VHH binders against Serine/threonine-protein phosphatase CPPED1 (CPPED1). Designs and how they scored, part 17

Target 1, 314 residues: Serine/threonine-protein phosphatase CPPED1 (CPPED1), of Homo sapiens (Human) (q9brf8)
Amino acid sequence: MSAAEAGGVFHRARGRTLAAFPAEKESEWKGPFYFILGADPQFGLIKAWSTGDCDNGGDEWEQEIRLTEQAVQAINKLNPKPKFFVLCGDLIHAMPGKPWRTEQTEDLKRVLRAVDRAIPLVLVSGNHDIGNTPTAETVEEFCRTWGDDYFSFWVGGVLFLVLNSQFYENPSKCPSLKQAQDQWLDEQLSIARQRHCQHAIVFQHIPLFLESIDEDDDYYFNLSKSTRKKLADKFIHAGVKVVFSGHYHRNAGGTYQNLDMVVSSAIGCQLGRDPHGLRVVVVTAEKIVHRYYSLDELSEKGIEDDLMDLIKKK
Below, E stands for the ipSAE of ESMFold2; O stands for the ipSAE of OpenDDE; V2 stands for 0.75 times the mean of E and O plus 0.25 times the DockQ between their complexes.

## First folded at step 7 (VHH; framework vhh_7nfr_2)

Design v4 (from u6 with S54K; at its last look DockQ between E and O 0.85; V2 from the best seeds 0.00; counts 0 for: pae E 2.6 > 2)
Fold by OpenDDE, look of step 7:
Order: C-alpha cells, then structure tokens, then sequence
Structure v4 (fold): chain B 314 residues (1-314), chain A 118 residues (1-118)
C-alpha cells in the first residue's frame, strides 16, 4: 500500500521506502539538489525542562507549535522547493504511555499538514518517540502514527537511509526488531556499493559521536564507543559520507576518516546557545554542503546565494 | 569550577519586595537555562522559576506567578529574581541552580535566606 493509502499525509514511509520517490526514477544522478533538515521539535520539552522535571513535565507546548509553524512557513517560501523535509527524531516530548502524548501528536500533525505537498516529509524516530527502551508495541505505535521506523529512498542518485538508532542504544526489549534492522541495513549498504550511488546519506536520531569517534561515552547523547565504531566502519565501508542526527539540541559534529557526523540543533528546545533553526543541505555531484540557519534568518532572507549557486550549477 | 553565589535575601514584611541576585562564574553563563529553587523549613525543595539562555522563555511556579519576575544579565553573568507582594509562605532559602541535561539541576549556590514576617 502506498503511504497515501495506508493512513494519509503522514504515513510517508511504507514497505521500508517512500512512495514519493520512486526508485526507478531516482536511482541516477540528475543534478544538484537540496533538502531541509530539522530535529527535535519535541513538543513539550521547553516547559518540562524549565521545571527540572522532564520525566513528568511537558503540559505546555505552545512555544514549540509556534517554532515549528515558523519552520514550516519558512520552508514553504523557499524557491526552488527542497526535495524533502527531514525531521531527525523526538517529534514530541511525551514518551509512550506518558500524559499529553496524544495531544502533542495531534498538534504536531496539524502543524506539519501545512508543509507544501510537493515537499515530502521524512520522519526519523527518536527516544521520545519510541521510548528509551523500545518495545515491539512502542515501535508499532510509531509506525502506525508516522510510518516505518527505518527505510530507504533514492533522490537523484543519492541513497538515503533512515535508521532507528534506539535499536543501537537499548534493544533489550526488542532484540528481534534490532536484528531485523541489522539485516536490512546490510542489504541496503550492499546495494549502495553495487549500484555505485552518487552519495549515501544516513539519518538517525542519536549521534554516533558529538565531536570525535574517540570521545568518552555519554550515557545519553552519543552511542557507546563500541557501537558507534562498528556502525561508522560499516558506513565507511559502504561509502556513506555523512550521518545526520539530532538529539543533542546543539550543533555539533566531527569527522572520522571520510565520514562526517553532523549533529543539528533543534527546532524546539535549545540546550545550548544555538538559535532555533533548520539545516540546509546542498548535494552536488562532488560534495555535500550544509549550513545551519536560524528560523528568523531562513524566514527573512532565505537560503544564501553561495549555496543557491551550487544548486544551479549542472 | 562552576560557582553560583546568591545574595539579596533578608527580612521583609508581608507585602514587601526583595531582589535576589546570583553571580555565576566558571562556565559560559548564556549557554544554560537558569533557575531559582527554594526550600522552606521542614519542606522539600520547590522549583520557583526558570529562564532560558537569552531570556526568551520564562516560567514560574503557580505559587509565585504574577508576583515574581525572573531575569538575567548575560553580560554580567547574573541571574535575578524580583519578588513582589511577598507572603509568609515565601519564607525559605532561595537557591540559584543551573539546568543541565541529564542532571536536571547540576549546580547550586549556597542559598540566600528570605524571611517574610510581620
């Protein structure tokens, strides 16, 4: 069933792919393009965080609504249109079973419905979406609500992989689901190698690392050293050039060999000094260039000329 | 080393006003949410107010809404709490606290005593 058939505007990913991007039409390089990357609208976090009780707080989320609306408006004004809009997890704050989850979900859906129909949505799952320790039930709920939790799609010869990174953090309650993704990922990476894709790009919620592959393990903001190394090596071997994530609510990133880890700050709550914003990612035949914009900047000025020039070059 | 130092507490009559200050050092002040938390005698700690990095967001406990105003000066690395219309129930030690993800309030000052009494 097509995403449209399976549940409406937000059921974008089905059958481990996006119907908006037919592989037969998108498997070859067609020229430069760009997409928009957001992370962590996380409706409810600002209030929850302010009280010092994130676990039980989050009964207000009007700020996140306004911020996300501004993001959507900014995106809709862009010309030419981005190929897609990806949200790198933590869509709402209320974890499975927590209060206000339904209301937050509905409000986010309402806001996202305003995204131009020509701009497909790519939704990544975060720990607040499926739980710190996901179960078959929480994953199923996510899939029912937003679409597949992991999937791939092609855009202009570039392979995009969306991963459920919570399976790498804590698969203890759903080891079979983790195993299934592992097998799937191996197959996808094999395809990337065999088809000589122009680029391969990964979207996930939890960063591999924040600054360095060798950094200390953070119990929350990065994957364990052993896990991130294995994944990074796997990605590099397959020719993946960049991994995008959220989760940190700060801009961060680093490089390991030929792999770039790009952590984007949040549309919603900021834990550092970064403005609320979106990342513009320009893809050319030779390189991937990205820049973080405040919502104000993007709304008022749009994408800067130097990035736009890259898109116009054949 | 992270340091927070509260000042401005004292004895005041009901209906009076006080201004608390918290001097911050040892970290990038405008990188963090800051909060005021109070503890009355024999009671647990109670969250009072929080302010975002640039002051764009301010939140208050219901018990102090309309009476207290949180502010910050990022140039001076100082957090403020303006307390108006003070009540006896506001009597407590008031602490300045830094918010840090994963740790909630990870740094505290020594506190300043506020006593509201006739």
Amino acid sequence: as target 1 above (314 residues)
Amino acid sequence: QVQLQESGGGLVQPGGSLRLSCAASGFTFDDYWMSWVRQAPGEGREWVSSISQKGSYKYYADSVKGRFTIARDNVKNTLYLLMDSLKSDDTAVYYCARLYWGRTFDSWGQGTQVTVSS
Scores: ipSAE 0.755, ipTM 0.897, lowest interface PAE 0.7, mean pLDDT 93
Fold by ESMFold2, look of step 7:
Structure v4 (fold): chain B 314 residues (1-314), chain A 118 residues (1-118)
Amino acid sequence: as target 1 above (314 residues)
Amino acid sequence: QVQLQESGGGLVQPGGSLRLSCAASGFTFDDYWMSWVRQAPGEGREWVSSISQKGSYKYYADSVKGRFTIARDNVKNTLYLLMDSLKSDDTAVYYCARLYWGRTFDSWGQGTQVTVSS
């Protein structure tokens, strides 16, 4: 087992599933419930960003440690407890082969061990975790460290799909791995249609779009227009209602037909005006309601009454 | 459109002090990290210092730590660099820059010359 197993218990995704949520216990509607979404702790980015050269620098990440510890403490005191805490990619800053990657990884593992053991972690791969152009080797390293790069799990009758979105951005060094995810995804989307699940929700690091399905390609922060339309149409056909992403380090999103794209801002480095924060996501039988909180707001005031009322209803 | 205008450069003796200013307009100033970079004769541009949107984070190159102070005034949309204990090695054109992902810096001022000589 890994250093995470030796130092405490958290369940890595394996076999395209997450053992924390056995399907036989979670396949029926048991809401309302909620979960916490964070993104981009990205240990090292604040220093690298400050120098204007994100390939050089990043030799300091004490601020990201403090911010992520603050996030963990805010989550740990929530009552009732969230069903899980998802980190939506870019766990650390140093890409495969870059300096300080091991040290950033060890520090993030240490911080995440402080999450209440009753709150499972869901870990999504980002471009910094896998590389901008992933290879079989970089994917294998991620999987050894954090668990599967794509998988599904059920919570209270809701199907959650975690995707390795870097395969949609640049699969040129790993086309067979992309093919495997494509086949797996088609099967999972078929399951979503067949079971008439209460909701289906996607987590992926790279957003489909930042504001509109028809926006210009950004070539970094969104998927290309042809790719995002193909994925969005597949998701809509299968009844997926929302995609949650990070990557942009700013809050963003929009709606395409009945599919919501929700882009959540960072725990770590801010590239815009948003505060460091987390997103509270409440799942009811009818809808998915979410709100971004600064770490200070969540720690000081907790979840606002309107969301708590939804969480506590039948 | 984005406008950055540096001022405050000049000729100064070693050990002297200088305050650079950068007036910003055409964008929401406190949405962005801001930086000073410099270019000495015959060299590439060197990052000097950066400050976060509200001033919570300040970073300095090793060559200037303890001598330079970065600050911003979000009411006046102005970035500052207070330069103390100036050395001949600080001679350069100093640029005010806005940080943007993927381009090191996406907007630059025209620069202000700082010359440190006896």
Scores: ipSAE 0.485, ipTM 0.795, lowest interface PAE 2.6, mean pLDDT 90
ESMFold2 (binder alone), look of step 7: mean pLDDT 88; pTM 0.892

Design v5 (from u6 with Y32H; at its last look DockQ between E and O 0.80; V2 from the best seeds 0.00; counts 0 for: pae E 2.5 > 2)
Fold by OpenDDE, look of step 7:
Structure v5 (fold): chain B 314 residues (1-314), chain A 118 residues (1-118)
Amino acid sequence: as target 1 above (314 residues)
Amino acid sequence: QVQLQESGGGLVQPGGSLRLSCAASGFTFDDHWMSWVRQAPGEGREWVSSISQSGSYKYYADSVKGRFTIARDNVKNTLYLLMDSLKSDDTAVYYCARLYWGRTFDSWGQGTQVTVSS
């Protein structure tokens, strides 16, 4: 274990898995549990957005630090502890090669180090993390900094798949990497089918769709109709029930057949009128229930009783 | 249709104050960041100030910091710009603009003229 690995406060995904959850211990259903989902802390976006210059802005990110710190504090207070904390991409605002990327990265790392050690972090890559058009270099940088860009792990009989959704948006500069993920994904979905997992859940940054599988292609916020349909069909066939994403900085979602698309609003910058917040996801044997909380609500009141009751019911 | 209408501009002496208003209609006002942008004669558009949906976040250009205050009334669907300690360099047409993803500033009003002259 390189000295660098020992010092990392974060259980980073390596070898396309997360060591925090040994598969041999987590492949069977053990009872209800819950996890916390955040999206788009995106240090620097609030200021950049405010000026109308997202491309060159982002020189201040104190607000996002405070918001993310509040999120971490809220999470740490939860009892029982969530199984993990997933961030669904756009960790920082500065894209590869842009100013303040290093500083934003270090600040986010600092903030996230305060997460309880018993709560593994699951980090999803977004377009600001690896670029709108990812390259082998940008992906490598991400992997070096945050861990594998796609991987799977088991928790209590539930298979979780983390995908690099930027490969679906624009793989033009790294087609071989996309192909590799495609192959990997097929293998993982096959495993899901064969092992009869209790649930299969996908995390990615870019949503399949915002409201409907048949919606028009958005310039930015959804995958193309052809791409999202292929993925959705693949997921459905494998028994995936829920896809979680960020990217939209608004709460959104819809259902396609038996697949639930859940778009979570941001910890950071809000593009709509949703509060800064986190999503609580409760997993039972029969269903997956989720609810978006403002940071204030979660900090002050914690998880509501009805959700907690689901977790306590063995 | 999205509509923005600025008002409150005028002639004022250096050191004076003005209050600009922007009436918004045709969209969910409290769902959007709003901004003020100005254009002086012969110059390009300059961002002045922005305010978040609830007003929790306010940002200003360096040139107006400490002098201008942005505010909004979401019940009245109105954006405000309080301008104090006005300078000759503040002379411009002032526009209110909606921040919209992919377009940055959109739905420009006709603007209101602010002239600071002794």
Scores: ipSAE 0.863, ipTM 0.940, lowest interface PAE 0.6, mean pLDDT 94
Fold by ESMFold2, look of step 7:
Structure v5 (fold): chain B 314 residues (1-314), chain A 118 residues (1-118)
Amino acid sequence: as target 1 above (314 residues)
Amino acid sequence: QVQLQESGGGLVQPGGSLRLSCAASGFTFDDHWMSWVRQAPGEGREWVSSISQSGSYKYYADSVKGRFTIARDNVKNTLYLLMDSLKSDDTAVYYCARLYWGRTFDSWGQGTQVTVSS
């Protein structure tokens, strides 16, 4: 296979959209359907974490390779096939400028190429992918490697928004890029209000909150109280039903008014007691139902009957 | 309050064996990775070994790999380090530590002295 084909294996988001789902074919309700959400494969973190040196200790990632291969195999066995597989940030561990970043990236690309070609891949940027304090240069590297850092797409009458949440955490070295996302987001939310979409769903790496909109700032794992309230209020006004995030390496979440915050645990390193896993997300005309599965459960038993009944509902 | 108490240190001959224990209280033990860290006289702290919440993952510094075994008992909230084939280079104060997101261990015991002398 040529170098160009190796670089073009994924349907990379471009022009703030995803070509795998043309809007003219996906703008009307065609559910029920489901998708798979994973987060934080983060090649390198398990070893770095184990040594207590997350900045420099990530020189091994064979466990994350094995776990992500297991995730891909579990997804590929699913029938009916999910509409897409979203990876909700922290694709690799090494931040821009840190050792092993190229090798981790190449290994993750290799593993993800095994995803069934009928299942589009949706990639969300995390703080490890673009840096805790992103710059125009780190964002451009991400976009060249994986596709746009923020974009939207439609599936079966549902609007999905993918956000670069690091712009809400620390835009200090790229304020114009944050401004561009803010403008674009207001436009997308206006579209959601205007069309009264069946549902609107947000993917972003950093959760708005972990348990409650009123919780204390965590300064790493949640957005600041003022920022998260502004975003949540914008989302609610536009009819966004749920935000899916990773970053916490633990399952968490809560509800603020009509908005659910769903924090999904990791494919890779676990910082709590949750197993390595994936989240099944079922979208019906009435509601969005989701459940976290360990990789072993999903691979061995597939999706539980109650969720499958929702997926197959006429 | 998080509390970690090491025990089991002592004086041993080269080639000998020793088992360290660390009793944990004040937190949900099986939610956390745990580690052993050591400090030899006049030297900085050296990471020795870590174990995941359930014990599924165990990691060792190259200097101890094959000789030391980390283990945990989540019923008794106790962390262990089984040390075999001890060398003079293993002489140090050994600390039990809880891993902390923030790139540093966040809780430490008082330490237990291990001395390997010929």
Scores: ipSAE 0.490, ipTM 0.798, lowest interface PAE 2.5, mean pLDDT 90
ESMFold2 (binder alone), look of step 7: mean pLDDT 87; pTM 0.880

## First folded at step 8 (VHH; framework vhh_7nfr_2)

Design w1 (from v2 with Y32H; at its last look DockQ between E and O 0.83; V2 from the best seeds 0.00; counts 0 for: pae E 2.2 > 2)
Fold by ESMFold2, look of step 8:
Structure w1 (fold): chain B 314 residues (1-314), chain A 118 residues (1-118)
Amino acid sequence: as target 1 above (314 residues)
Amino acid sequence: QVQLQESGGGLVQPGGSLRLSCAASGFTFDDHWMSWVRQAPGEGREWVSSISQSGEYKYYADSVKGRFTIARDNVKNTLYLLMDSLKSDDTAVYYCARLYWGRTFDSWGQGTQVTVSS
C-alpha cells in the first residue's frame, strides 16, 4: 500500500486551523452538541511506571493499545455521533530521542485510524510528545507527525483554542516559538471578545491548577502560580469558560472566578483510583456540562439519560 | 506516617516455596501501586514485581516470571509475594515498596531474608 492509502484518516491541524470545521459554516450557534475528551493514552507508561524507570523502562505498551482500542470502540458506538474526539496530550510515553518512540507512534496511529471517519480528531501536544524542554526540532517532529501544536477552530459558534502548554512550563530552548504562540493567542482572545462567541474553550495538556488558583506549585502537575494566574486572568478577560487538561492521570479541577479548570484522568496509566476513561462534554447555549465515564461504563451503557436529554434538546 | 513491615522469609531448599507478606499503614493503600524489590549480598537493589491499585495489572522481572505471583488484599492493607520453584539466585533481602510520583520507589521497610540453599 502507498503512503496515501495507509494514511486514510486525516488527523492533522494545519495553518493554525482544523479543516474539518470550516469557520464559514461554524461561526453561528448550532448547539446543543457534544464532544469526547480523552487524555494520556501514553503508550509505554504502564510498563515504565511498574518497573520504577519512567525514563527508560517503557518497552511494552500492549495494555495501552487495548485500552485505547476500547476507547475508540466506545466512541464509535455513540449515537448521535460526537462532533469530535480530542486527545489532550501525552499521546505516547517515549520523549524525543528516546527508545521505542517510533514504534509507539506507529501503533497509536494504527489504533486511531479505527475512529469513525465522521468524527474528527483533535490532537493536543503533551510534554512527552514534544519533550519537557521543547526545541524547534522537537516541535517540528510533532507537527510532521500529528499536526500543528497550537491552533483554533469553531464548532457551532464556540471557539476552541488548542495550546502548546509546554511553552508556559519551559520555553528556554525555543523562545521565538513561545513568542509566536503568545502573539497568536492574544489575537485569538481578542477575536473571542469582539465576536461575542457563544462560548470559548481551551485545550492544553498541563493544567493551570489542580484544585485552586492559590494552591502551592507542584513543579510538574500544575503551572507555576505566577504563570497560571497570568493565563487565567487573560482567559477570563476574553470570556473563556473552561480549560480542559490531562497530565495528572487523575480527575481534578476547580473554579477561579468564571473560569473552570477541568483535569481529566487517563485512558492509559492511572496514578490514583480513577478508572481508565473518557469525558463527555455537552455544550448548550447557556452552559458546558461534563462527566467522566469509565471505558467499561461508556461501552456497556452509553451516555446517561440526563446528558442525552441535553444533547437532544433544541 | 508510612509504615511497611515485611514477613514470611526463611531458609528453604531449591524448588521450595515461600509466601511473603507486607503489612502497610499510614497511607491510603489502595491509591498506590505496590512493589517487591530485593537485594542480594554485595549487589544493588533489583526490582522483582509490581501490582496496580486494584490488582488489575501485575508485572514481573524476567528472572522471576512464571515462578512468583504478586497479590494484594486492600481490606487488610497487605501486599503478598508467593515465591515458587525457588533457586539459589533468589537469595536476598526482600523489601516492600510503594510507588510515588517523583521517586522511583518510596518507603522501604526492614525487609525479610529469603535464603535458598543446598
Scores: ipSAE 0.534, ipTM 0.821, lowest interface PAE 2.2, mean pLDDT 90
Fold by OpenDDE, look of step 8:
Structure w1 (fold): chain B 314 residues (1-314), chain A 118 residues (1-118)
Amino acid sequence: as target 1 above (314 residues)
Amino acid sequence: QVQLQESGGGLVQPGGSLRLSCAASGFTFDDHWMSWVRQAPGEGREWVSSISQSGEYKYYADSVKGRFTIARDNVKNTLYLLMDSLKSDDTAVYYCARLYWGRTFDSWGQGTQVTVSS
């Protein structure tokens, strides 16, 4: 057992894929499964937000540790085990170069090491992870710490695409990196179309939209109208049915043609009335069903019978 | 239109107590963090306390910790600040503020004057 395996190091995406899911074994449909989706543990945000100074705050994050630990414990108790646990960005609050970034990172790593080894982690980058204006350096740091910022993997005939959505928001300091992802994405979407995958699902941090493709541009919480339309059309053309995101710290979503935008609220700081929680996503041959659970509900009761029945159906 | 109206300020002796209230209207009150911010004469605005939507999380500035208690009634759309063991340095105009993402404190009341003097 390599020293690295003993140290509870979670599997990181490398080479634009996730080794935990060999494509040769996962490219065909094998039956229903489910995974867990979290967003925005964002260690440090609750305190920073409370003071009204998010940019300079975030010196305490005990609450986020507790919440994330509760999430991990809830996940570990689930039977059968989820196929994976995805975190849709804003892992910590401190942006690159900001105070407490190292400590927050280490604490999150520590907490996540408690996730069952049979449950691979899928990590998505958010703006707090790589900066509002990412650079080659900030992206490299992220990749070194958490793994590739964009990649794909297969699970039971379903293609999953993880995207760096910050390249769509502000690529001004790294246009070449954006271009590389664009080319890569086009290739992946072509594969999805050609192989007739059972489903194609996208994970990204910043939502395409919160409620409608035609909504006004938000200053922070959605991609621009022109950008999100282009992406949505590209996804739809390739047969992508669902995009999952975080960033909003509220549950939201909508539909555009046959594409569902699902915005999940946060494990950490809540900006609205939603509880701290996780989303359970059930994948069948015919459909994708998802439900948001509070951490308390998931811990106490687990997944509800109607969702579990979908998983048990051959 | 978002409206916040503070009340309960006044003159009090050192060691005394006051209870401030803030009546909120024009928005979904229980969907927002709420805060108290104060401004002493000739000084900048100072954050005092914040409370989460349900009241689960409460935070205080070091200067008021152990003396002030923030609370809210979501049925009445009202924010409260219980101030005990008041000191002369607590003299300020106290404002109710709404926290909004990207804008931090985006809405303010007119404020209520608190004067602590012997």
Scores: ipSAE 0.872, ipTM 0.942, lowest interface PAE 0.5, mean pLDDT 94
ESMFold2 (binder alone), look of step 8: mean pLDDT 87; pTM 0.878

Design w2 (from w1 with F105Y; at its last look DockQ between E and O 0.85; V2 from the best seeds 0.00; counts 0 for: pae E 2.9 > 2)
Fold by ESMFold2, look of step 8:
Structure w2 (fold): chain B 314 residues (1-314), chain A 118 residues (1-118)
Amino acid sequence: as target 1 above (314 residues)
Amino acid sequence: QVQLQESGGGLVQPGGSLRLSCAASGFTFDDHWMSWVRQAPGEGREWVSSISQSGEYKYYADSVKGRFTIARDNVKNTLYLLMDSLKSDDTAVYYCARLYWGRTYDSWGQGTQVTVSS
């Protein structure tokens, strides 16, 4: 309806697309460019983790507020500006129906509203946002709050696909929704192949794999072997070059044929030794180059010269 | 192969102080959050305090806030609990525990007894 319906950076994907990047204006190569990827701000997890009650949510999230504010401040200082800021799932900690979910959501919205209005926000659903076993109701709640759970958009001749990866982990209470995404994805991958995109890139919360396509199934952190191979083969056939994920709260990844799996560590709670951070992703005509930065590094020093040189080259 | 060894327990007077230590081996210590958990006779386990990998985040149960201090030495692979202003209600076996996702704690020590009595 109007400017009042958009909160600046909150464009809320609808109709399986994102209005911030109209395809008419973005379908041709306009690189190099870059974007910022964060994951797992997960307001509430640090306290819940510390007390050993991760299922019932944490009642404090002041540390995640401070960390996410630091991330926003670091992003706002970048020049030239990134094309967008993507949050790759687990926006808040409290799962659907758990206490503190509303308060965590409102605090995250408030913090993210401080992102420079020229930098659109892209939101990916995580298991905490829609539940480990999503239902039509939990997906509907997410969509009302944040926008579509899966969609695509163009930036500078690159097709970006945002997937609800929880449908690949446990669709048992929403099989029709999974089937709808499967059909939509096949259509999008066909478009990627036909249009000869400069690149095609996937965002999903749950990684296909952490190290190797042939690794053992991890209880929580990767997709099952049959599922990840099926998806990876579909992506490769369509010319997708990279998948970006969070969820692991640690940096990880590997390569399967021509497909890179990139797992980015958290803004919020760390489960390993990585610092709180963000990933800078530079897109050139030839390749996609990325690097994880701590929040302190990015805020104090900005993007390193070798990446900045790629951004500035024609 | 993960090993956690608590020490430093004993008998103390009310209002006294005690320092517990937990020596860790068999894993990369500074990759993990660590906790102290206690169990009084005939009662369930009670979370006491947790500390993040670098020590940046420290959390305490309400019953011990202001009296207990958690710390770690990542060079010596040792977790500490400094207990001040001890009360009879603090009498328990104190365990050092490693946090694990999907399970709250995946490794425990044998425990060290703290007894607060006159």
Scores: ipSAE 0.437, ipTM 0.765, lowest interface PAE 2.9, mean pLDDT 90
Fold by OpenDDE, look of step 8:
Structure w2 (fold): chain B 314 residues (1-314), chain A 118 residues (1-118)
Amino acid sequence: as target 1 above (314 residues)
Amino acid sequence: QVQLQESGGGLVQPGGSLRLSCAASGFTFDDHWMSWVRQAPGEGREWVSSISQSGEYKYYADSVKGRFTIARDNVKNTLYLLMDSLKSDDTAVYYCARLYWGRTYDSWGQGTQVTVSS
């Protein structure tokens, strides 16, 4: 193990995949497993939000550190270990070029280094990570810091797709990057169809919708009707069963035909009355089951028996 | 319809105390952060304090820290501001406001006047 690996450097996505999951070993179904999904640690948001000035705030983030540390500790105690830990965007609060971005980034990296080495990290980009209007520069910065902004990987016959959803929201300053992802995504979805994967699952930051495919366009929290319909249809056609997201800082979701949209609340700042928490996602050959846990519940009690039984069933 | 109604303002001497209340209706009160904002004559609106849904998180402007205490009763749908050691500079109309993402504040009360004068 190179000294660099000893330094707690998490595996970053490169070359549009994760080295932690070799495709040659993970392309076939091997049995049920589970993973942990978090969203929006967003270091700095609680204070910034409280002051009513999110754009210029965020000079304190001790609470988010505590919460994320609690999450990491809870995850590390789980037995058996989850296959991976995914963070669905808005890692920190400071957008590109904003104050405290460097410090927030460093603190989050420090906290995440405490994640068990046997639990790979999957990092999704959010609008606070690359900007509301991403540029080639902001995307490059993200990739340098956290890894590829979109990529795929296999776990036990399940194809996971990580998407940069900001390209769907506002690609005006980087249309070529969006086009590249679009082409890549079409290729990945074709693979999903051709290989008859056990499941295909999508991770992105911005939800397709919060409750219904036909809901009104939200000013912030969902993709436009035209965009989300196109994506949803594409996903459904390829056999994608579930899309996970953050961004909303509330639990939400709905179903469109055979596609489930699951919006997970935040590790960090809560906009509603949901507790700080993590989502446990159990994957069996037949179904995908998920449940949101408070950090306290997960820390004190672990995963409930009914979910564990699904994992133990061969 | 979202409604916020402030009360408890009045005239008080320097060093005195007041308790403001805000009655909330027309929405799920415990699903929102709440704030107090004040506006002195001729000045802009100034954030005073905020409280999270359960009251777990409380934040204060530096100008009122150590003197003011924000609280809420989710059963009564009421927001409170306990103001101690009042100063002349605290003279303002105090507003109850609901925090909402993307808009900062999407709902306001009519305000209650607080006057600190000898």
Scores: ipSAE 0.881, ipTM 0.946, lowest interface PAE 0.5, mean pLDDT 94
ESMFold2 (binder alone), look of step 8: mean pLDDT 88; pTM 0.890

